VHH binders against L-malyl-CoA/beta-methylmalyl-CoA lyase (citE1). Designs and how they scored, part 8

Target 1, 346 residues: L-malyl-CoA/beta-methylmalyl-CoA lyase (citE1), of Haloarcula marismortui (q5v463)
Amino acid sequence: MTRLCRTFQTAPAAIPNDNSAKFLVSGLTSKGFQAPDWLVPDIEDGTAPSMKDEAVDNIIEHIPDHADDFAGDILPRVEWAYDDANARERGIEQVTRLAEAVGEELDGFVFPKVGRLDDVRDAAGVIADAERDAGLPEGTLEMAIILETAPGRSDLREICQYATDSRLSGLVFGPVDYTAELGGRTLDGERPRWDGLLEALSNETSAADIVAIGGPFDQLFHERAGVTYYNAEGYADQVAYEATIGIDGSWSLHPKQTEQANRIHMPTVEEMERDLHKIESFNEAKREGTGAVVVDGQMVDEATYKNFANTVKTVRAIDETHPAQTEAYYDDDLLARARDVELIFG

## First folded at step 18 (VHH)

Design w6 (from v3 with S30D)
Fold by ESMFold2, look of step 21:
Structure w6 (fold): chain B 346 residues (1-346), chain A 125 residues (1-125)
Amino acid sequence: as target 1 above (346 residues)
Amino acid sequence: QVQLQESGGGLVQPGGSLRLSCAASGFTFDRWEMSWVRQAPGEGREWVSYISESGGSTYYADSVKGRFTIARDNVKNTLYLLMDSLKSDDTAVYYCARGFTVYYKGTYRYGMDVWGQGTQVTVSS
């Protein structure tokens, strides 16, 4: 897997401000651990209804100035809703216009509020049409969707099966709209985490070898006596949970959250040392002609080797995209080993 | 690694002036919003002033508006609070704080994530 997405950072593409592109440009110019793997210029819920055209204009104006220096992927979130023909019409116009103007600088699009599989196919068709109209090679622009409707959840398996040989490369959980559509309640301002959905999402996207991304964490701040403090621990806890159940990435609302999620989704120094040791020991024993290998009391077969190899592949993917991050996070010797070790079983 | 260090506090007569400084290190200073927050003896913390990343926008609590001026020097990575016409109610520990704003669901939300250790300002005859 080469589809890296530790972080899915939405950035409003227009805000009510003299500099309406402020957050878009901030995302495009992010450095170090604040740089997301996926930047999502947000025309949809991040931009007011009266400013949708300005949001598109901002993306067209600013992407060419920054895309060459931006290491990650850029996937605008357009308007869409399985049950709203006007939203779909506006989304079609947005995709068409963006693909024509800046399609060579974009990596794809994010579609919110998708319904059943046929609606997902319709969204993919919108991208395909926009590619042809813009003169882009077939498959240039990828698709991610937000799983936030009852019909979408109902078709989760079918949607993931469709993704295995299509432009659909990622599924993102949207808890706000999902809770509302199911008629769920948010007692004391707390929204359900939907652990069962997250487990199913991890399972079905893994079976399809596509990216799973958790939902936003919007308990951003604690207020005490009129002073507002950032809730770093709350976000870290959600990201850590997502990582432990196999969710590939986390939704971020700001570079501060991106920095936390990027770090949490990286293999730790201890994990990399351990897994490199297992791989290196296996490789040495394999060169000596044994068919099955025991390393540190653990039988290493192809399946367990692939678990160790995944750690190295993840670090290599981060290193290829963000060498400044890996060089800051790992010492030189450890990183060199990760770059160089032979992966006999992929 | 991220660090904020306040300085410039002290004892001042009513009606006097004082300039607080906050040296920032370990982060890209001009990409972050900054605030001053104070805590009077026996009281909770009170937000005092805010300044945007570039310095182009500033806001003040009503209690200090017209008397205090927040400023920043993005070349020296330093935040300032210029305090004029000081009165006894301004006696407090003053904290420099790094913060940021999120625009989410149609609302700007601001909060602070890094704090200095504070500098004491005492306004007394």
Scores: ipSAE 0.797, ipTM 0.917, lowest interface PAE 0.8, mean pLDDT 91
Fold by ESMFold2, last read:
Structure w6 (fold): chain B 346 residues (1-346), chain A 125 residues (1-125)
Amino acid sequence: as target 1 above (346 residues)
Amino acid sequence: QVQLQESGGGLVQPGGSLRLSCAASGFTFDRWEMSWVRQAPGEGREWVSYISESGGSTYYADSVKGRFTIARDNVKNTLYLLMDSLKSDDTAVYYCARGFTVYYKGTYRYGMDVWGQGTQVTVSS
């Protein structure tokens, strides 16, 4: 995958505060490893029902001031629900307003609570109509959806197949709404991790060459004697698990989580050294006409080469968007090799 | 490289005053909320005071309200605790702490992620 999304940071677009755009502006202005790959100004569950219009106003007001300095993508989450026509009507109005006012500054939209494939097609049509009405080139605005309904899960394969030739570029897991819709239990306050869904999500999005993103981690703090402590280890454990099973990115609720997830989703120095060595050894064998090589007791052929190439492609994608991050994370020689090596097989 | 370093502690008589300082480095100070937390000998930690990023919102534990004032200087990257009318049960190690708030599912949730080494305050005659 060439689309970079280590982090999907939702930021409420309006909150009950004298500075109602506080978290939106914080996301737009984050620097270094706290800058998300995808910033998601959140009109939906991140914004109170009475403040939805203010949330749209805040996005229109603040995006133009910051978009040129923001290296990642900006995709507002609008209202939607497969089983609620009023929510869909509000979402259509939000997409229409945002595309008209700031569509040149946005990269797309996130639709929550989608149903079966036909509902996903309907959401894509809303973007297409708003794009045309705003005078934007066709395909300017992409779509991501949140997989959090029983019908959506049931059509996961069909939805991903649709994505191969459409504006749909990412699927995000929403565990809270998914658990509630299935009637799942949260005994002792812990939701199921839904490992089967996460595996299927990784599989089907990989087959479609689109982004898979895990769900939010909401056990943010623990309290002892009136003092509250951030649960850094709990979030890191979830992100590491997601990376292990091939989920491309993680949901973040704050720049602190974004920094943790950005780092965990980067290839380690050891992974880079090993995979570069295997690629370089294979390339030399091909030039000498042997066609294959054994490295550390492992046969390197086209299939295994592609795994090593994915590491380099991931680093190149981060490097192109955030060169300061890769230059801080990898030493100069290692990064130069990653930039320069020929990838014979993708 | 995020660091918080407290100073200004010491020995003071009951009824006296102290001003604690906390020097912050390695992060953008005005993007983070700050708190003071104290720990008396043989006790657990007790939250003392909170201040928002801009300094526009402050909160105090009932045990110190009206006697302590939290403040910040976002140009000097320094957090302060002005302590007046000190009592013997204010004797503790005072910690500077960095924190942040998340608005999620309709509620504000706050917690602390970075801590200083602490400075001793002793109120005794």
Scores: ipSAE 0.805, ipTM 0.921, lowest interface PAE 0.7, mean pLDDT 92
Fold by ESMFold2 at other seeds, fold request of step 22:
Structure w6 (fold): chain B 346 residues (1-346), chain A 125 residues (1-125)
Amino acid sequence: as target 1 above (346 residues)
Amino acid sequence: QVQLQESGGGLVQPGGSLRLSCAASGFTFDRWEMSWVRQAPGEGREWVSYISESGGSTYYADSVKGRFTIARDNVKNTLYLLMDSLKSDDTAVYYCARGFTVYYKGTYRYGMDVWGQGTQVTVSS
C-alpha cells in the first residue's frame, strides 16, 4: 500500500438497480482526476443488508476485469463492529471470500466501527488468517480502520502506536456514527465538525507515519426553488480545511468529489514554483560550500529545505502513480524540474 | 473545461413543436446524467426532464409528460429535448444541466453541477 491517499472513494458494491455493480464499475474505470488513490468497494453502509452477498459477488466478478488498469489501491470495506458479534462474523466471511477469490488484485480491507486496540488486533488477525488460507505472502493485504466509536477514539494513540509494525496503514474518520455513539445531535444537518478529533487524528497518525483520512461530506445538494444543486463549494471547503491541518486525504462519495479532492490535495503551481526555486538555489549554494542561504526573504537551511522537498516528493508520488494527472496539471517545464531536481535533504 | 451550449429555441404557436439541442464538451459525456430545467419569466427554475448516462432511464415532470421527449447521442455528445404540443405556459428559458447520482444511506440522491447558458422558448399566438 502506498502512503499516497488524497482520496478515499467509497463505491457501493451492490445497489438496487438492474446493474447492481454500477458504482463499483464506475469507480474501477474512472480516468484522469476522477480516479481515486484508494477505491473502497463498499459492502458495509453503502450496501443494503439484503444485498451483502451480491456485493461480495460483484467485487469478485468485476475486480479481475479492471484491476490491472486501475492505478490506485483497492480496499473493500467489510462489515465489522466492536459491539456486534454477528457483524464481525459476516466481516470474517467477507474477508475470507475476497482474499481467496481476488486477493492478488486487492491491496487490503477497511474495517468500520472498530473499538479499542484489542478489537483492532482482532481485525488484523482476520486479514492474516485469510491471507494465509489464500496462499498469499504475509503482509500482502493491508488494513485501514474507521475511527467512529467512543472506545476507538479513547485508544487512538495506542492504535496508532500499534500501526508502526503492523498491517494497519490508515485511519479514517466516521463522523455520523461517532456523533450518534456520543449521543450528539444533528439538529439541522449541522453535525459538529469535531475539530479536536481531527487535530488528534492528524497528530497521532503523523507520529505513526500512516495516513489520516477525513470523514464523508454528505451535505451533497442544496435545493433552491425546487431544483437540486451539487454543493461543490461545501465539499471543497472541507477538503481544503483537512489539508491545512495535515489530514492526508479526503473521503469521496462519487468521482465528482474525487476530482475535487485530488486537485485540492495537489501542490499548486505557485507552491511548486516557489519550492523548486528554493531547492534549486540551495543546491547551487551547497555545491559552492554555503550551508544556508536567504531566498526571497526566507532562510533556507537543511531543516527548511526538507519542507520544500516534501512538496516535490508529493508531486513525484502522484506522478509515479498517475502521470496523466501531473502532466495535465503542471506545465511541461515545471514538471520536468520537479522530476529532475536533486533532493540533497529529505 | 466543461461546457454546455443549448440551441434550437424560438417562437412557436400553441400546439407547435421544437427540438432543443445541447452540445457538451470538456468531459466524458456518457459517464454523466443529464437534465433539462426551465425558468419562466418571473419564476424560479423548474426541473423538466432527466436522462441516465446510457439513456436507459428517463423521467419527466408531470407538466410535460407525454409531450416532451428527452434523448441523448453519446457519439455526438449531444442532449436533446423534443417538445410537442406546446402550450403558452411552456414559455421559458430552457437550460441543459449535467448531474450525477449518489447512493448513500439507502437512498438515491441526484443533483446538477454544471449548467448551460439557456435557450429561449416562447409559445405565443
Scores: ipSAE 0.796, ipTM 0.919, lowest interface PAE 0.8, mean pLDDT 91
Fold by ESMFold2 at other seeds, last read:
Structure w6 (fold): chain B 346 residues (1-346), chain A 125 residues (1-125)
Amino acid sequence: as target 1 above (346 residues)
Amino acid sequence: QVQLQESGGGLVQPGGSLRLSCAASGFTFDRWEMSWVRQAPGEGREWVSYISESGGSTYYADSVKGRFTIARDNVKNTLYLLMDSLKSDDTAVYYCARGFTVYYKGTYRYGMDVWGQGTQVTVSS
């Protein structure tokens, strides 16, 4: 029962600009496919060291004006690092201030640079303390972490197991800091893709029924003759790969990327029609007492059925949160079938 | 479908003036940054001017600063380029482009994702 998160959009909570909250407000006011499932007001790497207090102030000022109209979840990224007590102290202060001032409008926090399980437990304790001090019910504020350290990766299994009975609801990959900590090199301008980590992330989060989110795509632009072009195809390729290996969502740096990722994580009309037909045909055969069934030349057994069911479950999750998107994307008949079909095998 | 349609190009004498328009449709115009980019005969594209979502910030290439003015009308969803004191070096196809800015790793990075078909401007004696 995985929580919906097609997109994890970081938005700097303060930038060096007369309108320091520009990107935060843009994220909060995004509509339709440009609105992320998770908006992440970014106090950490997205905000300059001299502007951290202003970033917190901006979140406190702007969240109440927009939260009621924002369909997704709002989880600020605070400062933290398993090996830096000063960063942790600043993060504790940020969580405390935000929970007290706007905790009723927030859904949780994102903690970067976590270490082993004990560090993750400590971060969860910070949230628990802030909830109590703010008078919020226990469990109101969830936690997501960024897996971007060697110790964190080493404890991936243990961290995900901890999530099964805790506020930890998602793990996000941070490739830049991960590569740096392992002593990796950027050869010819490219970092390793870390496919082994992504596979492990998908596996362990699936076992814990929590969200897995891929890392940012920072090859944002191509320059040709002094003109800079957005690399739309490169981002789309990364998102598509993440979707095919069972990563639930993709990191976005801007509503443009959010729109691409939201759409790519949504099954196509053709995929829906195909998989619904397979499910419906199998269900009819089971009602009639027939065993394994061939549908359109394909043998359908329990395992292949579950693959078709994943398509329907994905659409249902999107439909529950964003019915306007599913109603615009699928015709009424197709959507009604997706909502109604019995999934014999879960 | 996101579309940009330029108009207002033509033949003009050196020292003359011209006003280009770009009609935008298929997106929320005031949430996107806009630029003009030009391409002279036999040359690559050259960025000309930029305007922020609200119109509050504008920037110009050194080659046109003081002579060109970028403007936008967010009610009519239209981008403009007011060109004055035109010279032969300004002869080019002028493109309207939609773009956006990311603040990432301490740096503002801007790039364009949607382009118009272009309108020809010819400055000749």
Scores: ipSAE 0.793, ipTM 0.917, lowest interface PAE 0.8, mean pLDDT 91

Design w6 (from v3 with S30D)
Fold by ESMFold2, fold request of step 22:
Parts: C-alpha cells; sequence; structure tokens
Structure w6 (fold): chain B 346 residues (1-346), chain A 125 residues (1-125)
C-alpha cells in the first residue's frame, strides 16, 4: 500500500581518494533525517570505469559492518544497458558476486538504461539466477529500473503491468540519458523537465502499486564572486513538484539532499492535524452506522475518509522504519494519535 | 536547528594577530567540511580557507597563505581561524560556513550551505 521510498540516495561505491569508500560509508552511517529510505551504492555512473572492481569490493567489505544498523533498503546500481552486451555482461558478474557475498544484507538491485519489456525480463532473470546460485529464497532480491531510454519509455505501461507480479518494485527517471537519447538540446544550460513523462510515470506506477522516483538534481551550486553556494531552493522546488504530481520519492546525491527530500515528502504537522481530526470525528460519529457525516462543514463519506487515511498510513510507514524521524518531526500527542487511531476504511 | 556562531573579531593594528572561533551546533560537526569566507565593505564575499571533515586537508586563498591557519576541534564542535601578520586588506566581516562535496560525473564539486552571522575584523591605525 505504502512502500517507503521518499529518498533514493546514490553513493559512489569507489572514488579516487585514499578512502575510496568514503561516500558509501557516509550513506550507510547517516543518522536522523539524513538517513535515506533507499541507499544505492553506485557501481555504474557514480564510479569511474577503472574503479568498478574496487566498487564491488567496497560494497562486500562495508555492507556487513553497517547493515544491522541501517534502517532503510540497500539496492546497488549495477552496470547494464539494453544496447551494450559488454555492459550487461559486467552487470551480470556484479549481481552474481554481490548476491553470493552479501545477498542476505541487500534488498535488491538497480538496473540503469533498460530497454523494452524483454530487456527488463532479462534483468529480472539475472537476479533470479543469482538468488538460486547464492542459496537465497526466491524473491529475496527486488529490482528497480531507471527509465532513461526511448525503448523503455515506449514500453512504460507494459513494464508496469509486468511489475504487478514480479520482483520489479520501482521505476526511477533518468533525465540526462533520456534527453541525450532523444536528441534533446540543453539550451542556455537548461535541460527539459519532461513533465509529460513524469505524469505518465506517476500514473502507470500507481496503477501497478509500485514506486516512482524522480531524477537527479544536478544544478547543485551557484557561483558568485568566487564563492560557491549550494542550490538548496532549486532542489526543494524540484522535490515539491514531484510530490505534487504523485511521484513517491526523489533522487539524492548527498545526505544534505536526502534530508530535504525526506522532510518534503513527510505530511506536514498541519496536514496531519487536519486529517487526524477528520478521521477521529468520523469514527466518533460512526457508532450509529451512518455512512456519511458532516465534520467542520464538509461531508466526510467513505471515499473522502480514505484520502485522510492515506496521510496516517504514510506517517505509520515512516514511523515503523525511522521512529526517530517521526518523534523529532511531530509532537508526542500528534504522533500517538497517528499511531493509535482506528482506520475503519482503508 | 543548525547554528554557526562566530566570535573573536575586533580592532587590531597592522602586524597584529587575532583568533576567530565558530561554535557549531544542531548537526554532526565531523561529517561536514568547513570554510571561512570574508566580505570587505561594499564588496562581494571572498573565500579564505577550507578544512576537511577530519582536519586532514586544508587550503588557503593566496592572499592569506602563510599568515592564516584554519583548525577544527571535533570534540568541542568548534572551527578556528588563527590570523597573524594582519594587513589593512584583511579588514572584513568573517563568516564561518558549512559545506559539502559531491562526486558527480567524474568530478568533485564543493559548495557551502549554511552560514554564520559573521564577526567584524578591522585592521587600522
Amino acid sequence: as target 1 above (346 residues)
Amino acid sequence: QVQLQESGGGLVQPGGSLRLSCAASGFTFDRWEMSWVRQAPGEGREWVSYISESGGSTYYADSVKGRFTIARDNVKNTLYLLMDSLKSDDTAVYYCARGFTVYYKGTYRYGMDVWGQGTQVTVSS
């Protein structure tokens, strides 16, 4: 009903540094609102071509040290491309090695640059084979894909329909590769936002009860007189837009962005108070079996009740995974009401 | 609530010394990079110095190299700027700033996201 995925934080699994696992470990050890719902150790575009083997080694070395304390999901991004057999071969090796070494600690894999439905089925088969070879129960490892190719976009509906009874649990938008493949132009430094695609993504993933995740925000910094400022407002605007059109989560490149996106994707205190009041008032009035009640001048029937219930279900999902976040964000009374209220209609 | 509070500014003669402090609260101090930035009257901000999360790497603007020293105390959550051999050109409001680095598309990109209120340093007479 409510899969928790406010944030999809990619963390390079190896970087050119004396501590090549620096960003991976930072993601695994983030606390509070900087802790992502999905951590994505990145072997693909986040790691230099010469460092892919080191990236796999870093994941194998560091995941066991931190997985017990990490509340979210861990899904490495492996190499893949529908039109590059060598990339697919490297991805198969990466999935196989990771499933064998740390598969019990992982929640799944992210596959970039997928093509049509048959390519998505092939990627799912790679995970299934790796599960079997590692002795893991069928279905242990989920799959997310990045929608960033013309063939993938063409099969969006079919891919989402496939997801309804498969390991495919999320679709992520990749605007950079998508724009490039379509021959799009970046005029005046501005990439197209692709609103039509985002709306279709929200629609089709909702129909399949899987998550939709927006693309990265790479206008990271403004420069003024030699001083470089983080573009916090720009990222917040993108996340807010994604939330308003029903995208479930946002791509993050750093714990700073994760904190912003986690907070923006939470129901506000005002929204919680409003919706809890409606639910509580309805529950109180329901004792005589009426199907509709007027609360604060608004008719609340079963259909509108479900809208209010969604707010509570979202908070409960966050609370189950990250109780420290809900306890910091909501006062004790409001949170207790959210935890305890009976949801008569779900 | 993330807060940076500078102190230690004042009036000093050319050739003098000052020690600026920046008390940090509301975040895990040793997970963030830090910088000092200054702004002379009527001018834009100018980056002065940088220090990594652990304190293991430091960098300085050419105008202050050899005269200024950045340091941090991760136990006391405090950033310092030790300023020696001060010149009239060093007169400015000095800001403590928190920053971070992203490794994206093969490059490191750094920027600052939180700023203190500033402390005035005046080198005159």
Scores: ipSAE 0.795, ipTM 0.918, lowest interface PAE 0.8, mean pLDDT 91
Fold by ESMFold2 at other seeds, fold request of step 22:
Structure w6 (fold): chain B 346 residues (1-346), chain A 125 residues (1-125)
Amino acid sequence: as target 1 above (346 residues)
Amino acid sequence: QVQLQESGGGLVQPGGSLRLSCAASGFTFDRWEMSWVRQAPGEGREWVSYISESGGSTYYADSVKGRFTIARDNVKNTLYLLMDSLKSDDTAVYYCARGFTVYYKGTYRYGMDVWGQGTQVTVSS
């Protein structure tokens, strides 16, 4: 999984504060488990309407200072809406400015509120034009979109099919705007989880071999008698659920959530020990000239082996990008085995 | 492994002063916001004061404003609460808490995720 995205962290690119770039810089300088796989400098919903130009200025100013030290991918979220031509015009300007000024340091862009397939193609065209004007090779800047409109949901399959031979590399669920567009209701302060959408998202992105990312968890805090407590368990439960249905990554609003999601999306020590043992035992039997092998009461054939290999590939992908995380999470001997074991299949 | 350890509590007379300290370990102290929260006997917790990562912004509950001062030393990884003009209704267990702020859809939202064990402050007579 070369397109690793356990975490999709949005960081407002400008806020009403003496240091308007505070959250952007915090995201760019996060270390260890607080470092997201994808950092999303947020010009769109994370930045007030009056501050959009300052948000672009902040990205241009601060990305070069920090990009070499940031191990993950950086994909700003620009303005866009399938049903608002003025929003699209502002998004085009934002992509154009960012690609020209800092396109060498960026990995792509995130487009919110996309509509049907034609709107997604139009968004991809904006990136293509900006690449060309900035002198970047075609395909250098990838695209992720936020699935948060009724037309987008209606074309989900077609959009994912388009992704197989295009710059579209990820789909992100936006439950707040999706619920509002469908006229959904909030009961007891909770919006619907939209399990049917999440299942379809996992299915269609898997068929296209692209990244699926769950929506934000914005029930951040519980309040009692004027004291507010972070809802760590609620976020962990959402991330775990997303992982169980095959969603690749989770939306984070802060390095605290990024740390939780990064850890939850890592294979456990027990899983890695188990799967390494199966692989090592199979490899030993293969050197001795046998085919299918029974290891600890389980038949290991090519299909079963690939399941064990996926665990190792996931750890290797994390280790290649974030060795400090894997070195902190796994002991030295276990990690060395994961790095070194031969993957005969897959 | 994240740990907050309060100290400096004790018995003090009305009108007196006291300084509480909170030693932080296991995290990068200057990347996190901090608060003091207190709990009087038989009552729920009550937020007392807040300080930003750099110390540049501070806020106080109305009940302590003008009498308490929150401060931090990011070199020593220590949070302080200087308490002056103490009253009997300041009697409580005082907790050091780590927190953070999210700016999301136009709103700042703050909450606390790690808590110390607390230190008793008793204002008697």
Scores: ipSAE 0.793, ipTM 0.919, lowest interface PAE 0.8, mean pLDDT 91
Fold by ESMFold2 at other seeds, last read:
Structure w6 (fold): chain B 346 residues (1-346), chain A 125 residues (1-125)
Amino acid sequence: as target 1 above (346 residues)
Amino acid sequence: QVQLQESGGGLVQPGGSLRLSCAASGFTFDRWEMSWVRQAPGEGREWVSYISESGGSTYYADSVKGRFTIARDNVKNTLYLLMDSLKSDDTAVYYCARGFTVYYKGTYRYGMDVWGQGTQVTVSS
């Protein structure tokens, strides 16, 4: 099954504050539905240029204190840009330092602003070198990239094909930089949604069995007469759209958004009841020597069974990582059936 | 379920004092920022005061500075607004609100996501 990532939560690794690690630690200590599948300590756009070294120091200091209790994956976003050698040099240093100091506690790295396939290969090589230099087993650290440049978009298919033979495990859409590079406009205060890119992203990552993640939703608040209100409905609409077109996960800027996205990406109780019933009926028919089963007017064969099995596999992956979430979302009986049912095909 | 329940409102003479309380439940109280917001009869909502997660930072609208004090008790999961020297233009429904801050593109952005039902404060002779 494709790696679990309902939520890609970036957390600035350093901010201008007495506690510069405030948001990093908040992400590392989130519980319940506020806990992301991927926490992304953000050295890049989330951290001011003057604070990049402090951001790395904060990750090294705080990851060991919390990683054993953090259920999801931790993938820092380092500096990188296909067209900026200085950014790449800083990113190499950041990967090297982090792999050496806390590589056993990390799951990988996120590289922003990648270019064509060769640039993606170069980024993967940086991780490979850092693993070796830190004495980590080959393949310990995975890679995700942010698709946000014109050259990256041009090579989307080639980059996804490369993933089948590499550490590349996910692609994330970056609409801000992508829009800027193409000369897009914000004529009504909203960035284009880029539906064509999102569809292509879903298609090519599905073909490669890697994670697709949508871009951030930055219309966080509405202001009226000096009072600001969280835009819960706007974020929920974007997450639902992403789920509709087969994007695996959503970008979150805060545990509040993470909670919404985690819930929206859960299989519903109705979906789980339906799919479990069909699996259980098929399994019983096989045990009794019956070759085919019709449930609610639908013949269950191996192909349709795999669709039902995907629902159960998704719930099991969430349950293994975040049992507090599945126990809160599903009643005990339904969850026990999901945990126990035999998946003959899958 | 995240819930906020205000209490302590009532009828007070000008120059009097009141203490509002807001009981919070269903969330980890000390991980969230809190605010008081009021709405006078026939008017829109007006922000009154803010307090950080730890209680270490507080801010007040100019209209209430020096007269109102916001406080929180993270053991009892309760937010307070101590109102002194009340004036007739303080008459309003007072709401407790939970909020949070995002640091994004070099700026702090704050907003409120959960609101109580409000408690009426009436300052009348």
Scores: ipSAE 0.790, ipTM 0.914, lowest interface PAE 0.8, mean pLDDT 92
Fold by ESMFold2 at other seeds, fold request of step 22:
Structure w6 (fold): chain B 346 residues (1-346), chain A 125 residues (1-125)
Amino acid sequence: as target 1 above (346 residues)
Amino acid sequence: QVQLQESGGGLVQPGGSLRLSCAASGFTFDRWEMSWVRQAPGEGREWVSYISESGGSTYYADSVKGRFTIARDNVKNTLYLLMDSLKSDDTAVYYCARGFTVYYKGTYRYGMDVWGQGTQVTVSS
């Protein structure tokens, strides 16, 4: 089953504020539907160039205080760029420092601006070296990358194939840097949606059984006469579109967006009831010795059963990590059935 | 069930004072920024004041600066607006609003996502 990541929430690890760790700590202490599946303490674009060292210091200081109470995964985004040796050097230092100081509390790292496959292999090597130097078992720290360069897009298939037997567990789309690298431009605040890239991303990550995550939604607010309104519907529309085309998770810039995306990426009560009924009916018929069953006018065989099983596997993954969310979203009887039903075909 | 309920509006004479309250429920109050926004008869909404999660930072529209004070009580989950030296052009429906800030691409960006139903303030002789 593909790793759970409905939400990829970046939180600046340092900001120009008396409490520079404000957003990092807010992410680490989020509860309920505001808790992301992946929290991404952001040293890279979320942190000003003059504050990168403070960002690393903040992660080292605050992760141990909160990691045991944080249910999701924690994967800092470090500096990196396929075409900038200085950025790569800073990223190596950041990974090295973080793995040594708090590597037992982290689940991995996110590398931005990756290039072709060889650059991805180099990034994975940085994690492997830091893992060994910190005394962590091989494979403890995973890797996600941001697909936001022309070379990265060009090697998408090769990169996903590499993921099948490596620490690479997720690919994230970065539309701002991608548009800039291609020489595109934003007219009247409208960036291309890059639907072709998103479809390819969904396809190639599915083939490799790794996570695909959509890009940030930066049309955050509407302003009229000095009053600013959060664009909740715009974000919900993007998340729904991503879910429709098979993108596993959505980028969030704040716990408000995380709550929206977490809910949208959950199976609905109706989907859950439907799929549980079909699984339960098939299991009963299989125990009676029939090889195929018609349920609600639909023949159910091993292939169609696996589709229904995916719904239950998704809910079980959420339930293991965030039982408060599943208990709030599903009634007790439906959730108990999801927890208990036998999945005889995966 | 995020809810904001304003109270304390009414009729007051020019030069008078009034204190508005906003009771918040259904969310962790001290994790969210808050604002007051008003709407005068026949006009659009106008931002009035802002307060940070802790209450440590406050900002005011030029039209009310020095006359209005925003405050919050994070134990009682209540937002306040103390209005002094009221003028006739302060007559409006006053809304309590919840908001949040994102730091993105080097810039702080703030906006409001939840609104109360409003309380009428009328400044008239």
Scores: ipSAE 0.799, ipTM 0.922, lowest interface PAE 0.8, mean pLDDT 91

